# VH-VL binders against 4-hydroxy-tetrahydrodipicolinate reductase (dapB): the designs that were tried, part 38

Target 1, 258 residues: 4-hydroxy-tetrahydrodipicolinate reductase (dapB), of Thermomicrobium roseum (b9ky70)
Amino acid sequence: MLRLALTGVTGRMGRAVLELAASAPDIQLVCGLIRPARDPHEVAAQLPAPLALTSRVAELVQGADVVVDFSHPAVTVAVAEAAAHAGIPLVSGTTGLSEHDQAVILRAAQHVPVVQAANFSLGIALLHWLLPELVARLPTWDVELIERHHRHKRDAPSGTALALARTLLAAREPAPSPLVYGRGPGTAPRQPGEVGIHAVRAGGEVGRHTVLLATDDEAIEVTHWVQSRRAYAQGALEAARRLIGRPPGLYSLQDLVT
Key: E = the ipSAE of ESMFold2; O = the ipSAE of OpenDDE; V2 = 0.75 times the mean of E and O plus 0.25 times the DockQ between their complexes.

## First folded at step 16 (VH-VL; framework fv_narsoplimab)

Design q3 (from h4 with light chain Q49E; at its last look DockQ between E and O 0.84; V2 from the best seeds 0.00; counts 0 for: pae E 2.1 > 2)
Fold by ESMFold2, look of step 16:
Structure q3 (fold): chain C 258 residues (1-258), chain A 122 residues (1-122), chain B 106 residues (1-106)
Amino acid sequence: as target 1 above (258 residues)
Amino acid sequence: QVTLKESGPVLVKPTETLTLTCTVSGFSLSTWGMGVSWIRQPPGKALEWLAHIFSDDEKSYRTSLKSRLTISKDTSKNQVVLTMTNMDPVDTATYYCARIPESGWSDAFDIWGQGTLVTVSS
Amino acid sequence: QPVLTQPPSLSVSPGQTASITCSGEKLGDKYAYWYQQKPGQSPVLVMYEDSRRPSGIPERFSGSNSGNTATLTISGTQAMDEADYYCQAWDSSTAVFGGGTKLTVL
């Protein structure tokens, strides 16, 4: 059994990880973290599954095989220090760390395995490996990226789409490869090597990304979609499983899936 | 520079309702994890915590005084307000507001106002 | 609900070590916090998370917390350290202060 401690237990990601971990036969939830000024009994009653709570970071990491963290930079750095001191691996999805905060994570990684990612989709991590392989073998093919998200998403293109586009552009170096954002009214031909990005906003899609590679005569589409935000929680749990037994170091999610 | 400043009546009559305002500067009441507490100190006696409010509007009150206390905030005015009903001479004290910083592990009262003396006459 | 008990006073000579205790049921399961209050002044945080020192607090201040007792220790005590010291802990969602310890530096 993998003994798991969790932060951010009341947040959307923390609740999702808790739900999935509670139903996973190979995982034992041992403790969750709560700030000192909150009532642990009241918080525990609101959680989707039973979880013992502590406000002491040293107590959180005791008896755990791994800590999964989806919280705030201040909490993340405290947990990273405690995990490193206790010899416990860390999975963190917290974003917005300062340079100083990031130095704490790097120092913790000298003592324990740490995986840090802004996106815990295993599929997206694998696409960052796969797409360069496709582009390298199909250097003359047109490349377009279409992303679809729910009606409420404020940013376009999506962060995932921009990251995938950077991966595609890097795979085509040294050739010049401008990003083309949408195609408005007009008939402009493609420029050699460009990568088009097209953003769709409709319905309730959590996220869908299609990379189209095409010639005049044939095409390949590679599509990744997130059917629910549980996919990120599942990816975090899988990262926790794969981090066990690895040497100290800072890992990407891609490092763990390859 | 981070500051908190208490304001309100300095003299109240028994049974009246006390309203105290804490005006904050140098930080935002909307910052994740940030909170403000009210603490009082009767003359020559120990500190006594009364209530707090966090940026997400989570509130808590001293159990023995819960029926008499209401805490609220107005982020647009940078103010936290404490209301205490049915004042009694034993409630004579210096009333402080104090910051709970955004750090998820601190939950300390790291910066205090200068305090305001509230006297409840007989 | 729970009570944090401090000795009402403690006297030390300059340069000596002062140890101020704070006792409470299972206090070591919680974080302890310490505040210094000089006459006529607002309290000042001097220790948090049992043993962490805020910026600007001299290194001669240290803290510990285990079992039922937290301790604030001042090494090389100076006249300027003469003050009331309050411990504090969280009981559920409420804060509880100790009764305070008057530190006298003779």
Scores: ipSAE 0.536, ipTM 0.818, lowest interface PAE 2.1, mean pLDDT 90
Fold by OpenDDE, look of step 16:
Structure q3 (fold): chain C 258 residues (1-258), chain A 122 residues (1-122), chain B 106 residues (1-106)
Amino acid sequence: as target 1 above (258 residues)
Amino acid sequence: QVTLKESGPVLVKPTETLTLTCTVSGFSLSTWGMGVSWIRQPPGKALEWLAHIFSDDEKSYRTSLKSRLTISKDTSKNQVVLTMTNMDPVDTATYYCARIPESGWSDAFDIWGQGTLVTVSS
Amino acid sequence: QPVLTQPPSLSVSPGQTASITCSGEKLGDKYAYWYQQKPGQSPVLVMYEDSRRPSGIPERFSGSNSGNTATLTISGTQAMDEADYYCQAWDSSTAVFGGGTKLTVL
């Protein structure tokens, strides 16, 4: 039985993780973190599943085998330190960390295994592994990336798309290919070696990413899409499972799935 | 530099309503994790917490004074306002506003205003 | 509403160790905070989360919290440390302060 501590219990991802963990037979939820100035009874009433709550970070990690973090940078730092002190691994999906914050995470990673990811999709993690394999073996093929999200998504291209683009560019030899953001009038003709990245906003698409590799005669499309954010929670829990027993270090989700 | 400054009347008559404003600078009230409390101290007596407001607009009040207290914020003005109804001479005190920073959920009052003395007298 | 109890006063000679206690039901299960207040001044945070010092607070200040009692310890007490000290904790979204301890440095 994996004993799991959780932060960000009132957030979207925290709640998703909590709900999924509560139904997982191999996971025991042991404690959730709240801030001292919050009422634990009121918070508990809002949770999708029962969870013991504490405002003491030391107590949070006590009795846990792993801590899963979907909170905010300030909390992540405190949790990382506590995890390191307690000798338990950390799974963190918190974004927006400063350089200073990241330094704290790195210090913690010297003592315990830490996995840090902005996206806990196992599928996306595997794409980061697969795409370089394809690109390296098809150096003359045209490469394009198309991402599609719902009409309200403000960032374009998506962070995930940009990350995948970086992975693609890094895999190109002898030099990185130029990245082109869409194509407009007069810029449509593709230049040799370039990688196009395109953002589509329409409907209620949670997230779809397609990498197109093509010649004049044949093409390969690698497509990943998410139907529910539950996929991310599942990825986080899987990361927690796989992180157990690993040596200290900072791991990507890719490291855990490949 | 982060500062808080209390403003409002220094003299209030019994039964009247006190309105105090805390103007903050150096940080935004919309920043996640931020909060501001009002705390008072009668002359020669201990600190007494009155109310708190978080950046997400969640509020809490001292139970014994809840019916008399209202805390609110104007993020655009970086102001937190406290109203206290039916003032009594016993409410004479120095009133402080203090912040809770974004600091790993420590929820310590790390910075205080200078305080403003409010005297309730006929 | 929970009550935090402090000794009303404490005297210490310069260079000696001062220990200010704060007692409350199950206080050890909560974080304790400490504030220093000098006459005519606003309170200053000197300890948070039981034993953590804010920037600028001398190392001679330390804190602990167990059982029902939090303790602020000032080693090598100096004249400048003379002040009122208040403990504080959170309970059900309510901040609770102790009655304060007047520390006199003789």
Scores: ipSAE 0.697, ipTM 0.865, lowest interface PAE 0.7, mean pLDDT 95
ESMFold2 (binder alone), look of step 16: mean pLDDT 92; pTM 0.945

Design q4 (from h4 with heavy chain S106E; at its last read DockQ between E and O 0.79; V2 from the best seeds 0.76)
Fold by ESMFold2, last read:
Order: C-alpha cells, then sequence, then structure tokens
Structure q4 (fold): chain C 258 residues (1-258), chain A 122 residues (1-122), chain B 106 residues (1-106)
C-alpha cells in the first residue's frame, strides 16, 4: 500500500487526484493539506472521499510514502522542504515557480526523488520517447504537427505542440528553416527537413496533437488527445508509484515511463 | 501595486446600520485562494478581527458579532462590503480591510488598507 | 474565542535582543502570525506561519512557536523597531489577536 499525502485538496486537480486515489486498491490516502483559515471538519465533509486534514506541512508528510502536490508556488516550496527533511518523495504539478522557488526544488531533489511537470499526461511523455525512434527510421518522410484545442485557448501553438516539435527537430538534425508556423497564402513549396506546426481552435476539446509522417504514397498519423483533465491526475498517481525506491534526483515524467 | 482602501470616515447614530466598502486594486477578487478581511481597532486598544470572505464566497464572522455582521463582495467592482447592524458607541473604532494572499494556505493579513474612522454617537 | 496573551510592554536598549511572547493553549499546534503597528499607521505583517519572514522585513526579525508559546525575536534592535506588536492565530475559521505588546527602544 502506497501511503499518499495530497495538497490542493479543494482545487480541481486536487479533487481529481483525491477521487482517483480513493478508488485505487494500491493507495491509502493518509492526509491532505488545508488552509489554516478553514475549519477542517467542514472542508472534510465537502470532499469526494474521506481524508484527514492538517494545515501544517510537517504533519502532512508524517506517515506518507509520497506527497502529490497541485497547489501554489508558496505551498510547493514549503512542502518540498518538509518532504526533503522527512525523506519523502515529491510529485509536483504546480506551475509559476520563480527562479528562487526552483532552487528550493533542486535542493530538495538532492535528498529525495522529485518529479516536476507542467503536464502529467503519460501519453505525451511516451510520445517524447517514441517519436525520435519513428523519425530516425523514416528520415526522408515529411513531418507535420497539427494541434486542436477548444475555442477559448489563447496561446498558439500549444506548449505541448512546441515541446513535441522540438523533440521532432532534434531527431532530424539541424536544417534550414526547421520550424514553420502555419502555411500562409503564397507560392513557396515545403522545404526539406521542415516541421510545420498548425493550430486549430474550435469547440470544447481539451487538447489534441497529431504528428503526421508522410510520403507521396503513404502516411502515418500518431494522435494523442485528452478526454478530461482527469488524465493528468492519473499520470500524477502513476508518477507517484514509479518514484518509490528511486535515488534522490529531479526526474521528468519521461524518465519515469521509459 | 496592490492596495485596499476603506470608504469613509463616517459618523453613525446608535442603532443605525454601518456599511463599509473596501475597494481593492492590483489583484482580482476572483483569484483562487484570495480573501479580504475586516479588522477593527478601538482608540488605544487592540486589534479585533470581524469577518472575512474568500474568492469562492466562503465567509466567516467573529462569533460574538455574527448576528450583526454581513460580508459580501462584488468582483466586477473590486469591492468587499461589510454591514454591521445596531451600532453602539462601543463600536467606535478604526476599521481596516486587509488581504489574505492567493496561495490558499499562507493565510496572513499581508496588506492592509489605511483604515477609516467610524464614530458612533447619539 | 481562544485567548492569546502578550505582555503589555517590553523595553530594550539599542542593539539588544527583544523577545515578544504570545501564549495560548496548544498554540504550537497552530501557526502564529505577527504584525507591527507604529503610531497612526496600519499594521504591517512581520512574521507568518511561525518563522517565515515576508519580503522586505529585516533578517533581525525571527520567530518560533512551540508548546503554548510563540515568540517574535528582534536581534540588534533599532530605534525604528519601536512599535506595538500583535500576535494572531486561527481558531478554525476565525482569527484571534493577542492584546499587543508595546516595544520601547531606549
Amino acid sequence: as target 1 above (258 residues)
Amino acid sequence: QVTLKESGPVLVKPTETLTLTCTVSGFSLSTWGMGVSWIRQPPGKALEWLAHIFSDDEKSYRTSLKSRLTISKDTSKNQVVLTMTNMDPVDTATYYCARIPESGWEDAFDIWGQGTLVTVSS
Amino acid sequence: QPVLTQPPSLSVSPGQTASITCSGEKLGDKYAYWYQQKPGQSPVLVMYQDSRRPSGIPERFSGSNSGNTATLTISGTQAMDEADYYCQAWDSSTAVFGGGTKLTVL
């Protein structure tokens, strides 16, 4: 039984992790972090599963095998210090850490295993491992990346698409004009070695990424899409499982799934 | 810059209802984890917490004053409003609004308004 | 409300250490917060969650909390540290302040 402590229990990601962990036969939820300004009995009654609550990070990590953190940088820093002191691995999906905050995470990683990721999709992590192998075996094939997100997404291309594109380009050696953002009206043909990125904004889909590998005569499409943000919570729990027994260090999600 | 500013100063008659508005700037009342609190200080006396409201509309009141207090917010106007009924001369004080930061855990009163004097007379 | 007890006053000489106590039943099981208030001014946060120092507060301010007592410590006390100091803790969803300590630097 993996004894799990959790931060951000009232947030969307924290509630998703809590719900999934409560249903997992190999996981025992042992404690959650709550703000001091709330009554723990009232908050516990609102959670989708029973969970003991504390406002103190030292108490949070007591009796835990791993702490899973989806919260605010101020919480993440405090939890990282407490986890390192107690010898407890840390899984963190918190974003927006400053350089000073990141230094705290790196120091914690000297004493305990830490995995830190902005995206806990296991599928995307595996694509970063798999796609270089495909490109290496198909060196003459055209490579294009199409991403589709809901109408409200402001950034384009998506961060996931940019990361996948960098992985694809690195696998194909440097080339002139290696990354092309959309195809505008014009008269220029595709250049050898280019990777095009195309952003689509429509409907309500959480996220979809297709890598197209093609010749004149055939094509392969590798598509990953997310049905719900619960996929990230599931990835965080799997990361927690795989982090157990590893030496101290800062791990990527890819390190854990390959 | 993050600022909070209390309305007033005001003079209130005994038994009347006090209404104070805290106007915030430099942060949003809809930011998860954020809160605003009201704290008063009678002349020459200690700080006394009255109430707070968080971005998710969770509210809390000082137990001894709960029947007299109402706190609310209008996120579109960046305002937090405190209403206190049945005012008495003992309620004469400087009233502050203060921020509870967005982390959802630190729960300090990290930034305070300049305060507003509320005087209750007959 | 739980009662947080502070000494009403404390005097120190410049350069000496001031230790301001805040006592409450099982206060060490909660977080302690500290505010500085100079005459005619709003309170300023100087310590939170026992021992964490806000940005802009000098390193000579430190804090601890154990058992029934939280302590705000000012080392190398300066004239500008002269102020009233209030401790605060949370009792479930309500906040409780101590009565305040007037620190005089002579």
Scores: ipSAE 0.738, ipTM 0.897, lowest interface PAE 0.9, mean pLDDT 92
Fold by OpenDDE, fold request of step 22:
Structure q4 (fold): chain C 258 residues (1-258), chain A 122 residues (1-122), chain B 106 residues (1-106)
Amino acid sequence: as target 1 above (258 residues)
Amino acid sequence: QVTLKESGPVLVKPTETLTLTCTVSGFSLSTWGMGVSWIRQPPGKALEWLAHIFSDDEKSYRTSLKSRLTISKDTSKNQVVLTMTNMDPVDTATYYCARIPESGWEDAFDIWGQGTLVTVSS
Amino acid sequence: QPVLTQPPSLSVSPGQTASITCSGEKLGDKYAYWYQQKPGQSPVLVMYQDSRRPSGIPERFSGSNSGNTATLTISGTQAMDEADYYCQAWDSSTAVFGGGTKLTVL
């Protein structure tokens, strides 16, 4: 039985993880973190599953085998320190960390295994592995990335898309030309080695990423899409499972799935 | 620089309603994780917490005064308002508004207003 | 609501260590906060989450919290440290303050 501590229990991902973990027979939820100024009884009543709550980070990690974090950067820092002190691994999906914050995470990773990811989709993680394999073997093929998200997503391209693009670029030897962000009237024609990245905003799409590799005669599309944020929660829990027993270090989700 | 400033009447008659406004500058009340409390201090006495409001509009009140207190915020004006009904001379105090930061876990009153003395007298 | 109890006053000579206590039932299970208040001024946060110093607070200030007692310690106490000190904790979304301690630097 994996004893799991959880932060961000009131957030979207925290709740998703909590709900999923509560149904997982191999996981025992031991404690959740709330901020001191919140009422633990009220918070508990709003959670999708029963969970003991604490406002003390040290108590959070006590008795846990792993801590899963989907909170605020400041909380992540505190949790990382506590995890390191307690000798338990950390799974963190918190974004927006400063350099200082990240330094703390790195220090923690010197003592315990830490997995940090902005996206806990196992599929996406595997794409980071697969895409370089494809690109490296098809160096003359045109490469384009198209991402589609719901109409309310403000960032374009998505962080995931940008990350995938970086992966694609890094896989090319020699280094390709810079990323081309869309094409419109007046744009220069495609140059050899270009990687285009395109963002679509429409409807309620949770997230769809397509990498197109093409010649004049044939093409490959690698498409990943998420139908529910549960996929991310599943990924986080899987990360937690796979992180157990690993040596200290900072891991990507890719590291855990490949 | 973040500042809080209390404003409202300095003199209130018994049984009247006190309305205080905390104007926040340099920080948005819509920022995730932040909150504002009202805290009072009778002359020569200890600090007494009255009410709190989070950015998500969750509110809390001192139990003994809950029936008399209402806390609200106007994000457009970046103000937090406290109303206290049925004022009594015992409610004479310096009233402070104080912020808790958006860190999500510290929940310390890191910034205080200068306070406003409210005297309840006939 | 829980009650936080502080000694009403404490006197120390310059350079000595001042220890201000705050007692409450199971206070150690919660975070303690400390505020300094000088006459005619607003309170100033000097310690948060038991032992963490906010920016600008001298290192001579330290804090601890265990069992039923939180302690604010001022090493090498200076004249400028003379003030009222209040402990605070959160309980079920309510902030609770201690009665305050008047620290006099003789």
Scores: ipSAE 0.778, ipTM 0.905, lowest interface PAE 0.5, mean pLDDT 95
ESMFold2, look of step 16: ipSAE 0.735; ipTM 0.893
ESMFold2 (binder alone), look of step 16: mean pLDDT 92; pTM 0.949
OpenDDE, look of step 16: ipSAE 0.767; ipTM 0.898
ESMFold2, look of step 17: ipSAE 0.731; ipTM 0.894
ESMFold2 (binder alone), look of step 17: mean pLDDT 91; pTM 0.941
OpenDDE, look of step 17: ipSAE 0.763; ipTM 0.897
ESMFold2, look of step 19: ipSAE 0.722; ipTM 0.887
ESMFold2 (binder alone), look of step 19: mean pLDDT 92; pTM 0.950
OpenDDE, look of step 19: ipSAE 0.762; ipTM 0.896
ESMFold2, look of step 20: ipSAE 0.727; ipTM 0.893
ESMFold2 (binder alone), look of step 20: mean pLDDT 92; pTM 0.949
OpenDDE, look of step 20: ipSAE 0.769; ipTM 0.902
ESMFold2, look of step 21: ipSAE 0.712; ipTM 0.887
ESMFold2 (binder alone), look of step 21: mean pLDDT 92; pTM 0.952
OpenDDE, look of step 21: ipSAE 0.777; ipTM 0.904
ESMFold2, fold request of step 22: ipSAE 0.728, 0.730, 0.715; ipTM 0.894, 0.895, 0.889
ESMFold2 (binder alone), fold request of step 22: mean pLDDT 92, 91, 91; pTM 0.945, 0.937, 0.945
OpenDDE, fold request of step 22: ipSAE 0.769, 0.771; ipTM 0.898, 0.901
ESMFold2, last read: ipSAE 0.713, 0.718; ipTM 0.879, 0.888
ESMFold2 (binder alone), last read: mean pLDDT 91, 91, 91; pTM 0.939, 0.942, 0.938
OpenDDE, last read: ipSAE 0.769, 0.772, 0.769; ipTM 0.899, 0.900, 0.900

Design q5 (from h4 with heavy chain P101S E102P; at its last look DockQ between E and O 0.88; V2 from the best seeds 0.73)
Fold by ESMFold2, look of step 16:
Structure q5 (fold): chain C 258 residues (1-258), chain A 122 residues (1-122), chain B 106 residues (1-106)
Amino acid sequence: as target 1 above (258 residues)
Amino acid sequence: QVTLKESGPVLVKPTETLTLTCTVSGFSLSTWGMGVSWIRQPPGKALEWLAHIFSDDEKSYRTSLKSRLTISKDTSKNQVVLTMTNMDPVDTATYYCARISPSGWSDAFDIWGQGTLVTVSS
Amino acid sequence: QPVLTQPPSLSVSPGQTASITCSGEKLGDKYAYWYQQKPGQSPVLVMYQDSRRPSGIPERFSGSNSGNTATLTISGTQAMDEADYYCQAWDSSTAVFGGGTKLTVL
């Protein structure tokens, strides 16, 4: 039984992790962190499942096999120090850390296994491993990337699409002007090594990314989609499971799935 | 430089409502986890916490005074306001505002204003 | 309201160690905070999270908290340390201060 401590329990990700962990037969939720100045009864009432709460970081990690953190840099830094001191692995999805804050995480990683990621999608982590293998074996195939998101998404292309495009480009060492954003007016015929990126905004789709590899005669499509934020929470829990027993170090989510 | 400044000093008659404004500078009332608290000190006596408000509008009040206190903030004006109804001579005190900071998981009152004297007399 | 109890006064000679106690039910399960207040001045944070010292507070200040008692310790006490000292803890969402200890350095 994996004993799990949690931060950010009232946040969107913290709630999702708590809900999934509470129903997981292999996980025991041992404690959640609250601010010293907040009422534990009010916090507990907001949670989707029962959870013992503490304001003391040392108590949070006591009796835990792993800490899962989705919070704020101030919390993450304090928790990383406590986890390192207690010999407890850390899974953190907190972003916005300063250089000083990041140095604390690196020091903690010298003593315990730490996985730090902005995106806990296991599928995306696997694509960053898989796509270079496909591209390396199919160096002459055309590569296009189509991403679809709900109508309210503000940025285009998505951050995930840009990251996947960089992975594809690095695998091929493409010629100048390797990214083509749509095929609108003024678009010339495809040039060797181009990667087209096509952003679709419609409906309520959370996120979908298709990499198309093609010749005149055949094609492969690799598609990943996120149906709910539960995918990220599930990825964080899986990262927690896979971090157990690993040597101290700073891991990417990709390191844990390959 | 982080500073907090209480309005006043104030002379108040019994039964009137006290309104105190804390003007902050050097930090934002919108910063995640940041808060401002009101604490008073009667002449020659101990500190007594009254209320606080956080950036997400979470509020708390001293239980014995809850029916008399209201705390609010206006982020655009960098102000936190305390009102206290039905003032009585026993409420004569120096009133401080102080910052609550989440830094280092502390929730300490790390920076205090200079305080303002509130005198309640007829 | 929960009660934090401090001795009303404490006297020490210069260079000696002063230990100011703060007692409360299960106080060791919470964080203790300490504030120094000199006459006519606002309180100044001198210890937080039981034993952490804010920037600018001399290393001779230290703290501990276990069981029902938190302690602020000043080693090598100096005349400038003469002040009132208040402990504070969080009880749920409310802050509780101790009654204060007047430290006299003779």
Scores: ipSAE 0.592, ipTM 0.821, lowest interface PAE 1.6, mean pLDDT 91
Fold by OpenDDE, look of step 16:
Structure q5 (fold): chain C 258 residues (1-258), chain A 122 residues (1-122), chain B 106 residues (1-106)
Amino acid sequence: as target 1 above (258 residues)
Amino acid sequence: QVTLKESGPVLVKPTETLTLTCTVSGFSLSTWGMGVSWIRQPPGKALEWLAHIFSDDEKSYRTSLKSRLTISKDTSKNQVVLTMTNMDPVDTATYYCARISPSGWSDAFDIWGQGTLVTVSS
Amino acid sequence: QPVLTQPPSLSVSPGQTASITCSGEKLGDKYAYWYQQKPGQSPVLVMYQDSRRPSGIPERFSGSNSGNTATLTISGTQAMDEADYYCQAWDSSTAVFGGGTKLTVL
C-alpha cells in the first residue's frame, strides 16, 4: 500500500488526484495540506473524498511514502524541504517557480527522488521520447506541429506544443531548424529544415497535439489527445508509484516512463 | 518596499460607523494567497484580531463582532476597507492592518502598518 | 473561542535566557507565531511556524511547540529585547492572540 500525502487539495489537479487516489486500491491517502489560516472543516466539506487535513507541513509528510504536490510555489518550497527532511519522494506539478524556488527543489532532490513536470500526461512524456527517435531517423522529412484546444485557451501555442517543438528542434542535426509560428499570406512556401507550429482554437477540445512528418510520397502523424484531467492525475499517481525506491535526484516524467 | 498604512477618522461618536482604509504598497492584493487582516489593541491591552480578507475574496470575522464588521478590498487601488458599526467607547483602540503572507507557508502577520488610534467618545 | 495563555510578565538579567510560554488547547497541533512590540511601536514578527525566524531576527531568538505549549526563548537577552511579546495561532480561520508577556531586562 502506497501511503500518499497531497497538497493543492482544493485545486483542480489536487481534487482530480484526490478523487482518483481514493478509488485506487493500492493507494492510501494519509493526509492533505491546508493553509494555517483556513478552516479544515470547511475545506473538508469541499473535497471529493475524505481526507485528513493538516496545516503543519511536518505532519503532512509524516507517515507518508510519497507527497504529491499540485499547489503554489510557496507551498511547493515548504513541502520540498519537509519531504527532504522526512526522506520521502516528491511528485510536483506546480508551475511558476522562481529560480530561488527551483534551487530549493534541487536541494531537496539531493536527498530524495523528485519528479517535476508541468504536464503529467504519460502520453506526452512518451512523445518526448518517441519524437526524437523518429526525427533522428528521418532527417530529411518535413516536420510540422499542430495543436488544438478549446476556444477559451489563452496561450497559443500551448506550453505543451512549445515543449514538443523544443524536443523536435533539439533532435535535428547538424543545426537547429528554424521554428515558424503559423503561415499567413506571403509566408509560404516552406523553407528547408524548418519546423512549423500551429495553434487551433475551436470547440471544447481539451488538448490535441499532432506531429506531422512528411515527404512527397509518404507521411507519419503522431497524435496525442486528452479526454480529461484524469489523465494528468493518473500520470501523477503513476509517477508516485514509479518514484518509490529510486535514488535521490531530479527526474522528469519521461525518465520514469522510459 | 512593502508597506501598509491605515487611514480613517481618529474620533468617532458612539453608535456611529467606523470606516478604516488600509493602503498597501510593494505587493498586490491579487497575488495568490495574499491576505490582509485588521487587528486592534486597546490602550494598555492585548492584541485582538478582527477580520481578514484574502486575494480570492475569502473573508473571516471575529465571531463576537461579526455582526458589526465588514471587510472588503479594492484590488485596483490596493486598498482594504474595514467597517465597524455601532461603535462604543470600549472599541477605542489602535487599529492595525497587517499582511498575511503565504511565503514559506507561514500565514504570519509579517508586515504591519503603523496603526491608527481611534477614540470613541461623545 | 480558544484562549492562549501567557504569563503577564517576566524579568531576566542581561545575558540570561528568557523563556516565554504560551499555552492553549491543542496548540501543539497548530503553528505558533510570536510578535514583539515595543512601546509606541507596531508589533514585529519574531517567530513563525513554531521555530522559524524571519529575516533580520537575531539567532538568539528560538521557538518550540509541543503538547499544548509554545515557547519563545531568548538566549543572551539584551536590553533591546525588553518588550511585550504576543503569541498567536490560527483556529478555524480565526487568529487568536495571547494576553501578552511583558519582558523586563533588569
Scores: ipSAE 0.766, ipTM 0.898, lowest interface PAE 0.6, mean pLDDT 95
ESMFold2 (binder alone), look of step 16: mean pLDDT 92; pTM 0.950

